# Designs tried in a protein design chat: VH-VL binders against Protein PARTING DANCERS homolog (PTD). Part 38

Target 1, 248 residues: Protein PARTING DANCERS homolog (PTD), of Oryza sativa subsp. japonica (Rice) (q6l5b5)
Amino acid sequence: MERSTHSTGWTCLPPPPPEPAAPGRGVCAMSTSWRDKQQPSLINFIAAFLAANSYRLNFLSISPDFIFNNGELSVAFIFETNWDCQNEGAVFSRVNMLKRQLKHLYVVVAVPTKEQNESFNRSYHKYGMKLGFPTFVPVTDPEMGFEKIVKIAHALGVCKQQDIISRLKNEREQAVQCTDSFLRVLTSIPGIDNHDANALAQAIGSIEAIAKASKKFILENTDLSTDKAETIVRFFRDPQYYLSPKIN
Short names: E, the ipSAE of ESMFold2; O, the ipSAE of OpenDDE; V2, 0.75 times the mean of E and O plus 0.25 times the DockQ between their complexes.

## First folded at step 23 (VH-VL; framework fv_amivantamab_arm2)

Design x3 (from w1 with heavy chain F101Y; at its last fold request DockQ between E and O 0.64; V2 from the best seeds 0.74)
Fold by OpenDDE, fold request of step 26:
Structure x3 (fold): chain C 248 residues (1-248), chain A 119 residues (1-119), chain B 107 residues (1-107)
Amino acid sequence: as target 1 above (248 residues)
Amino acid sequence: QVQLVQSGAEVKKPGASVKVSCETSGYTFTDYGISWVRQAPGHGLEWMGWISAYNGDTNYAQKLQGRVTMTTDTSTSTAYMELRSLRSDDTAVYYCARGDYLSDAFDIWGQGTLVTVSS
Amino acid sequence: DIQMTQSPSSVSASVGDRVTITCRASQGISRWLAWFQHKPGKAPKLLIYYASRLQSGVPSRFSGSGSGTDFTLTISSLQPEDFATYYCQQYYDWPYTFGQGTRLEIK
C-alpha cells in the first residue's frame, strides 16, 4: 500500500503586483551650479527625500536653485543653506533678478544662529522687499529647509489641482445649463420636440444662429420636416407669429 | 501680542448654517494661513480645513466638503468659517489656529466657539 | 489620510514622575509632528513642533523625539499644571490629523 504523498505544491501566489506607484508627484530640477557647492551628504539626503516623496530628480543648468513642476504649476526656489552675514547683497541681488523673471519664487534661508537670523531680518528690511513676493522662509538647518521646500511645492500643487477641478466643474455646470436653456427655448416652439431641438443644436449650434438661419439651410442640414423648418423661421422672424391668437 | 479672538457661542437648529469669525491681531495677517479645528463632546480634535490669508487658497476635510466655506477679510484681519446643513453631530467647540505649510505649526489658537445644534 | 495613533489613551502619574507618550503615524511624515496640551475650557497649547523643537515659553521639562513614523513626548518631572490631555498632530500633508489624545491624570 504505497502511500502516495500528495505533495500539496503550495502554489506561491505571486505577490500581488506592487500597487501602482502612486502617480509621481512631479519633477524636481536641481541647479548643477547649486549642487556643486553643496556637501555630498546634503545632496544624498535630498535625493533620498525626493524619491521617498515620489519626485523625480533632474540636474539642469538653471538660474534658480530648484524648480518643482507638479503638472501645470512650476515653482522656483532659492535655497541658501547657510546664511552668510557678509554676503547679503549678493543674495538679494540674485533675488531681485529672479523675481523679475519668475511668477512663483520662494527663498528658503537657513539661519541656525541668532546672529544669522538677526542679520537676515535686518537685510530683509534694508533691501526693501515687498511684502509677499517673493516669500522668504527662514529655517534652522538645511535638511529642514529642503523638507519645507518639498512641502511648499506639494501644497501649491494640490491647490492648483483643486482650482482646476473646480473650474472644470463650473464649466460643466454652465454647459449643462446652457444646453437645458437651449432645449427649453426650442421646444417651446409649437411642433418642435427634443429630437428636433438636438438636431438644430448639432447642425447650427446657437439660438442666435438658428434665428438667422434660412429655411433652406435648416432643411439641408437637419432632418426636420418642411413644416417644422417653416415654423422655426416664422417663430424667430415673423412678429405676427407671436401676435396670432393662441386658438385655445 | 499675537492674538486670535473668536465670535461667541451659537445655538442652531438642524439644517441651519453657522458662521464663526476669528479676528487676528499682533502680526501681519497675510503672512499666515488659518486652520479650523473642532472638538465634539467626548471626542478628540478634528481638523476641518485651511485657508490662505494671502491668496485665498483653501483645503477642506473631505467629510465637510460641500458644507464648509472658509473666507478671509484682509481689511479687518478676520477669518471666517461657515458650516451649512448643520447636524446634531456638528455640536462642538470650534477653534481657529494660525499656521500652514509655510509655518512650523499651529502656534496660536483662538479661545474657541461653542456651536450647539439642537432640535 | 494619515492616521495618528497615540499610546497610552490614559496615564496616571504623580508629581515628579517621568511621563512618556508615544505617537505613531500610518506613514512616514518626516519630522512634521507637533504636540499639544489641551485643558478643559482652554485653547490647545503648542508644546513641541517639528518633532523635537520646544515652543517658545514652554518649560524645558517637555521634550519631543522621533522621526518617520514613531514619535515620543516626554515630561521629565511632572508638575501639577501638567495634568491635561495631550495630542500629537501631523502637518506633513492634508488633511492634517490628530491622535486620539492621551489623558494625563493625577494618581
Scores: ipSAE 0.897, ipTM 0.962, lowest interface PAE 0.5, mean pLDDT 92
Fold by ESMFold2, fold request of step 26:
Structure x3 (fold): chain C 248 residues (1-248), chain A 119 residues (1-119), chain B 107 residues (1-107)
Amino acid sequence: as target 1 above (248 residues)
Amino acid sequence: QVQLVQSGAEVKKPGASVKVSCETSGYTFTDYGISWVRQAPGHGLEWMGWISAYNGDTNYAQKLQGRVTMTTDTSTSTAYMELRSLRSDDTAVYYCARGDYLSDAFDIWGQGTLVTVSS
Amino acid sequence: DIQMTQSPSSVSASVGDRVTITCRASQGISRWLAWFQHKPGKAPKLLIYYASRLQSGVPSRFSGSGSGTDFTLTISSLQPEDFATYYCQQYYDWPYTFGQGTRLEIK
């Protein structure tokens, strides 16, 4: 039967939370087919704005118009830079196709004229509200629209990073409570001191594992005496243990 | 008619907590985030934080990060702000306002809730 | 954090006067700037958003301008109901922040 192994550096505690990612940092992928339809002045504005917000810009063949990657969050955008009042169905058809492929999709629509805004609102009430997903965001011009895209991507990235950090902090707090509870349970066993409890924690790890451990296993993997090992086994397995007149 | 209606004034002692409600009506609750803004006597407006009515994400002003909790109840279209470990300088009128990174500026505000923290 | 500095801290003016209030951001915020009017006992009221866009229901005597770091609210031909405290607020990035306010008082 194989000898037990000890892993140096093992601990009950989860790893500490990662440091938060800086806001406005990540990668923006722009569709090459979308880019090629736009005026160069708009593309130059977008590149400058991304650089000012610490985003690296890549041009790729992707199905949405943009994908932002902020750490573990990936979010996609459809960006209609000039709403076509006479072809609104094409936008919703594309949205229906892409929403089935993408978990996180937003649609930003520039409606610079009152007529376009009214057309969009009518079409949204007719088609968009029943979709429920994705979110549609009307804006007054393409520059405002792209700034809004970056604001959305940034806000979602900040919230995702906060969620990751909060989960790790909660896990660390639970692990600390587990460690304190672990030692308190073990030292409640008559004759078991803090040294013995730490030896059991180091060698075996969990209360469940110690409760199931044999006397032989405890003796082979800790510095506990035969009497202490027997006491531990009896404590967890003998329902009459507390009624016995002597422990150890 | 879009409305944000807040709970009534409260008087608290230092060290206590307060929970202010903001009941919304006249629009789809999950379409807008809710921010909380306060004004202490003799001071200006101070943004406290924001909560998404869609998924419950939050962002709090750093000076309040460990003392404030914002929540929502979609079944009642209500947002809540709880401030713990109250101090005398938390005496203020507390406002809810709709708006976030998806929408535009804060266009609709609650009527305000006076919270007085005194011994 | 993005600091917003308003000037002046107070203005004494008469009905019919033209008043200009300025707001400076500690870093570029593009046009993501709003102006609010606030009267004691009332909720703040949005006047201007996206630096220059007039909110629905706000009189045209209110106007806003600026981009980047320097912004201006202008009130032409003051009315009696315009005496209030005015705040600028950036909503470019979290945390959102307000200027310290400008009190507009009757001479």
Scores: ipSAE 0.637, ipTM 0.855, lowest interface PAE 1.7, mean pLDDT 85
ESMFold2, look of step 23: ipSAE 0.551; ipTM 0.809
ESMFold2 (binder alone), look of step 23: mean pLDDT 92; pTM 0.936
OpenDDE, look of step 23: ipSAE 0.735; ipTM 0.868
ESMFold2, fold request of step 26: ipSAE 0.407, 0.287; ipTM 0.746, 0.660
ESMFold2 (binder alone), fold request of step 26: mean pLDDT 92, 92, 92; pTM 0.938, 0.935, 0.934
OpenDDE, fold request of step 26: ipSAE 0.834, 0.893; ipTM 0.922, 0.962

Design x4 (from w1 with heavy chain G99A; at its last look DockQ between E and O 0.12; V2 from the best seeds 0.00; counts 0 for: pae E 16.5 > 2, placed apart)
Fold by OpenDDE, look of step 23:
Structure x4 (fold): chain C 248 residues (1-248), chain A 119 residues (1-119), chain B 107 residues (1-107)
Amino acid sequence: as target 1 above (248 residues)
Amino acid sequence: QVQLVQSGAEVKKPGASVKVSCETSGYTFTDYGISWVRQAPGHGLEWMGWISAYNGDTNYAQKLQGRVTMTTDTSTSTAYMELRSLRSDDTAVYYCARADFLSDAFDIWGQGTLVTVSS
Amino acid sequence: DIQMTQSPSSVSASVGDRVTITCRASQGISRWLAWFQHKPGKAPKLLIYYASRLQSGVPSRFSGSGSGTDFTLTISSLQPEDFATYYCQQYYDWPYTFGQGTRLEIK
């Protein structure tokens, strides 16, 4: 009766990745095409504001107006600095194009007048935008708009970092648990110590794999003695081994 | 004219709940958020939370987390604030305020609702 | 949480006086600061938003200035109806927080 090797699913997890960079610092890529359409005063304001908030400003040929990179997170922005009531379709066409390409997209729109705001609200519904996809952010003026852009980018960056940290913690905990369980099982085999168990872990990687490993394979890939290798093979494959008196 | 009209004064016992209403008029309800602010006797203004009338998103003060619920009814253009497990220190005038999405400022306020918590 | 500290806590002034109230934030809030007037038994009234923008319908004698951490509300010529408690408020980040208030009284 071949004892069915219990697939314990215990595998050695790789070491956790390095900690993510601190939030709040990053790179802001500004579209050159967007820049060239703006008043110099706004560009200067943006540059100064970014500098004050520890962002590096780069000018690039990009499709969105802004891309903020905070560690592993990239957030894109469309920034309409002056809502054109007569050209609503162009904005939404652009939005529809970019939202397919970008996971995190925000659309900031300056609507300083009541008329512009009403136009925006009507157009938003007219073009059938799904709530939050992307998120639209109406503002009273471009400066306020850009500040909100930075706030959003920063907030998302921080959130992502926390998520990564939490994930890493969980992975580490799981890895530790797996290792402990792995060692416990192997060291329960007579004559197998922690060193042997670790050697097996490194060479083979899982209890399941060890259970299937040949004596030859163990000897070729570890520093275990012939006797220990035989003991391991017998432990996993020889039903009679389990019936033998517990060697105290 | 833009108006926020709140429900009348309430007297509650400790442990009870109170629900204050804020009926809005004169503007498109869903184009704004509603913030709630309270003032205890002899104290300053305290922000309680915010709700978007557009999508229902909320943000509550941590101090009130678990005890406060803000809701909106678009059909009546009315915002609601429910505070549960009332304590004596919850005695205050409660205000609703319109939060402008364009500026995030509280530009129009209700007249206030006195909530008294007494044994 | 961002703490807002107003100065002074109270001020006595006469009609026609120039009055200045300051507000300091515990951290940078850019220009996301508002000023409110509050009279007993009345709803608070927005005076200034985004640090320096006058709310519609508010008299021009009210003005706001500042950015970052330090802000100022100025009443250029005090009127009888201006005697009230004034509050600064940051709405830069959650939770929104108010200053402790400044009571403006008749001298």
Scores: ipSAE 0.655, ipTM 0.824, lowest interface PAE 1.1, mean pLDDT 89
Fold by ESMFold2, look of step 23:
Structure x4 (fold): chain C 248 residues (1-248), chain A 119 residues (1-119), chain B 107 residues (1-107)
Amino acid sequence: as target 1 above (248 residues)
Amino acid sequence: QVQLVQSGAEVKKPGASVKVSCETSGYTFTDYGISWVRQAPGHGLEWMGWISAYNGDTNYAQKLQGRVTMTTDTSTSTAYMELRSLRSDDTAVYYCARADFLSDAFDIWGQGTLVTVSS
Amino acid sequence: DIQMTQSPSSVSASVGDRVTITCRASQGISRWLAWFQHKPGKAPKLLIYYASRLQSGVPSRFSGSGSGTDFTLTISSLQPEDFATYYCQQYYDWPYTFGQGTRLEIK
């Protein structure tokens, strides 16, 4: 590994990464036990994808499968790369064990066949609708799944950066030039392009204000479509955003 | 089996309207949206718009804004596309399509509806 | 909107030839790209999804590759039934958009 650290157990988080130079830069910790169970081609894909997105990859003994640190926010993932219809409760049992210790936990599940999707949906209704369970994100395959993991981690980390920018404005008007970072944050949301981000900047301003804006307010004050406005609202507010994938 | 069955061919005069139906079966209608795509003779595929069967939200191609209306009827699991103020360049085969659960690309298409607009 | 540009506009080829069609997006779309085959009088047929995944029932002579902005569809050994128009389509962002098409014609 590039950075050595001593863990006291499966609840231990890696140290904060070095300060990133650009959006998407941060540290990804991958569980060594999870890695050792995967096909090498998937691990190679993950390493290449993280490098292409300016993430440093560390292999650590951690209890979830991945932890991302992207600024001040850490987010954890369970990543089931091949849903096992014969042992479908195992994922939910593990989630039940981890949810109390990991405040920001997402569960990504690859369900490439209709049979696996149906099995997952039955198990989700049986086990997964309990109060306090994290967001489940079913996907068509492991590569798509890891891309979604990185998008979720990046979006959550970048949204938190707005608190720092807001404080710096108190020291001097326009002391921080944030227009490019603003565009990078908003365009990381699926379906939001540079034009949409500029429209939001002109009408609403800050990421915090956009995160709190209603769908109605966005539609009345920008030229964004109803789908784009809904996507923005869902991205910031709805823990159910990734449920009911287009597998059915 | 998932199927999208469209209404039959139509012949229209310029200035008229046409409404094409797309009856769906084999899946939960309200879980997915329907896109409409057309192909004029000698041209490629052109996306016309999308409608959510969940809440009726729409997004129309700017070229067609003001002339197109897309609707759904959840009781019959049917999507509709109405194109008004028809012109001769609206002559095309019109398709409805739904996204596949594995790819999110348009896997299931209706058979197409030929609309001919002529004087 | 994301513009999809295909090359070439047409290809003249013989049975058994290897054919490559390219598609470029005006911005990064990761791997959210599909390829369709379209014959006159038929509905479009999905061949490839997520840039490189073969749709069920599609012959293995079809393959796709690419990510970001540049994508290819390859037919490794052309068969008589493969003469058609081929479209790429991005499904990264609404509105979904198609390339202008590539006509594959018998030589």
Scores: ipSAE 0.000, ipTM 0.377, lowest interface PAE 16.5, mean pLDDT 76
ESMFold2 (binder alone), look of step 23: mean pLDDT 93; pTM 0.936

Design x5 (from w1 with heavy chain S103N; at its last look DockQ between E and O 0.24; V2 from the best seeds 0.00; counts 0 for: pae E 3.8 > 2)
Fold by ESMFold2, look of step 23:
Structure x5 (fold): chain C 248 residues (1-248), chain A 119 residues (1-119), chain B 107 residues (1-107)
Amino acid sequence: as target 1 above (248 residues)
Amino acid sequence: QVQLVQSGAEVKKPGASVKVSCETSGYTFTDYGISWVRQAPGHGLEWMGWISAYNGDTNYAQKLQGRVTMTTDTSTSTAYMELRSLRSDDTAVYYCARGDFLNDAFDIWGQGTLVTVSS
Amino acid sequence: DIQMTQSPSSVSASVGDRVTITCRASQGISRWLAWFQHKPGKAPKLLIYYASRLQSGVPSRFSGSGSGTDFTLTISSLQPEDFATYYCQQYYDWPYTFGQGTRLEIK
């Protein structure tokens, strides 16, 4: 196996708001300048692989070599398809620049020969280990490398999707509890039942607005009786209301 | 040289919990994920889930969701798997294996931990 | 979930025989398929990864082929130490799944 030892792991962090629905898994943006340097057979492979995995492919002028948008997560890749020790300084300088601009960045490096693998390992110890981030992923060939790029992007999307679902469940639970608190406050007013509380919520809204509403406003905007409207106004404004027995 | 060494065999009653450890050595712990795989007597291999040693992200098999928790301790380079509400059909050999969602195969395995659940 | 189906469930063979085990995925998994050898009392041993690549230290009599949905493990000339259970496993997408296994038995 060509399993890398310098993988630094994965983070499921919130991305920008998602785009509208698209068929399949998401969108892959490929740098036009990167594309123009590659053999056409590799580009054809990439296009076919993305289509088979339900990604739309766009060619754009972008700073990294690839950007994947999977749901709310955006992930960038640098893809060095043929390692050459003469360009090592330029590669690591570019990585150092882009890591400052991009929160989610991975570097995939094709090292098909033992000589290239050894050269990369020396360069990585010289430059890459001192970066602390991003993750470097050496691979045996460009096709394997691109398949790994897609699998990385997909796995991060799965982790992010699970995080989003958990937050939405929590937000729904909090919304239910907020509604329950609203009803508890209003129905604690003598003579006010759940129907009255719902009528107040629909017509006036928040407890703060209800507390400040006039008797006239309540009568004009709800089906509550004059006595109920007066009781609500007194409940929120009369400091002696809580000290006396309930009326009715 | 790379090794995954698991904690010893356990005997448990139904309803109990078990926590299996997987101590790693010979590589950078945070560069890989750890998967857990089990094999019940007379059965094949079953993937239970995965944890990132880097950030603690997990993915659990749906069958076990709600009963399993996987954790890591970076300071000791150790992964843990806890299985709760044990049933007799949880009797199995439990393996940890090195591999992550960079989609590499499980190249190094722990020696296995037999967990027996019986009344 | 991606189901992995192995055939046959068992094989009886003699030393020197050529043995072929097949594995079918319920959907396309490209080449993200591994083969494992499992002997009683031992951990599984990785033989083949990425459908066709031989793991370090594995004898060259083992070979793998296939892509997409259909995969094959071949042992070109059986040796006594090859009698074991063999599993295929996809690692294309979560959850990772194994075939049910093929027992290779001495005739």
Scores: ipSAE 0.342, ipTM 0.678, lowest interface PAE 3.8, mean pLDDT 82
Fold by OpenDDE, look of step 23:
Structure x5 (fold): chain C 248 residues (1-248), chain A 119 residues (1-119), chain B 107 residues (1-107)
Amino acid sequence: as target 1 above (248 residues)
Amino acid sequence: QVQLVQSGAEVKKPGASVKVSCETSGYTFTDYGISWVRQAPGHGLEWMGWISAYNGDTNYAQKLQGRVTMTTDTSTSTAYMELRSLRSDDTAVYYCARGDFLNDAFDIWGQGTLVTVSS
Amino acid sequence: DIQMTQSPSSVSASVGDRVTITCRASQGISRWLAWFQHKPGKAPKLLIYYASRLQSGVPSRFSGSGSGTDFTLTISSLQPEDFATYYCQQYYDWPYTFGQGTRLEIK
């Protein structure tokens, strides 16, 4: 009696497809030239930090040290990880060049020592930087600096999105209000229905324009009947028509 | 020396408004934002809102939305906090503190302003 | 909103004691945490920023540690002037929020 050991092959169900990565907050482009000047430990920190914050890291040949893309907004960063008191001019030259090319530019500077901080402050004034253009962000260490970079990029991205949404909402509301008002006025004219009103809106565009439109023009550009076109013209141009008892 | 000096104590009736000032000195006013924090008797610290002295951007606590307005006067390096429709539970010491969006730690504080709301 | 929870709510200690206060955030805030000392009738005083950075002028007996959600304030050797209420505060995201506070009392 040969006990056929049915080896139930546990078909390891393939791991569930990775949950769709939470819509990435955006893309971070890092300058290859900047990267190559940094300690590997800082690069690793940055990579890990970006990953943890749902940013995709790309290495590119770009003039800024970083570019963050959050939707429609791009924010550029210069990141001086070690302020050189003897080479202040190089930083400001670079800043002056890039600020002309980039709308959103921030300069993050690590100034861990009092001497470096003082040097930075003196240089800032020496080179005649306009306050806020670009914004300078002194920090005590590179890690803090990068976290601030991410914070800034994120905040600006969110703000821009909100602004766009708000603007779109307002535009829609205004459009609806205008349309409603337009329709209300036109449909108050005896014999004019919503179809007629819409046709007029499409062909002529405004109440003021309609009021000035000739009967001929209305007939040429809409599907309104001759009677309706005449009614419209009379409504806007004949004072006696306005005084006529509202035909209920 | 960096200093924030607030206006004096206020006594208000319910429904009234109060405006507290915070005069700053010893630094470039536009380089920092101002936050307002309050402490009601027997309670902890409560963040009220923030204003940028540079561009006037504001962020208010939701609880105070519609009742609070923060403003700045760059000519006098002064920040203002107005609280409207005062209630008894608005009785607190109100503080201004220096802190911007980029340096959000409140490193310098005003001395505080007691606002008492009583019928 | 990010909730900040401090522990303990109160602590009694003697001069010379080591005191530890913890703060937990409801979500990750990296190191965007500050510690404040608050005495009655005085303005709050910043002690620690960015979780572990000692504010200028603050004694070295104060130290901060932690990242993410869990943070600690330590006073290595308590001095008479250290009896106060301590607050943690996150400044990671709006609205900024404080812990409920820890009252440090003399034993």
Scores: ipSAE 0.655, ipTM 0.825, lowest interface PAE 1.2, mean pLDDT 89
ESMFold2 (binder alone), look of step 23: mean pLDDT 92; pTM 0.934

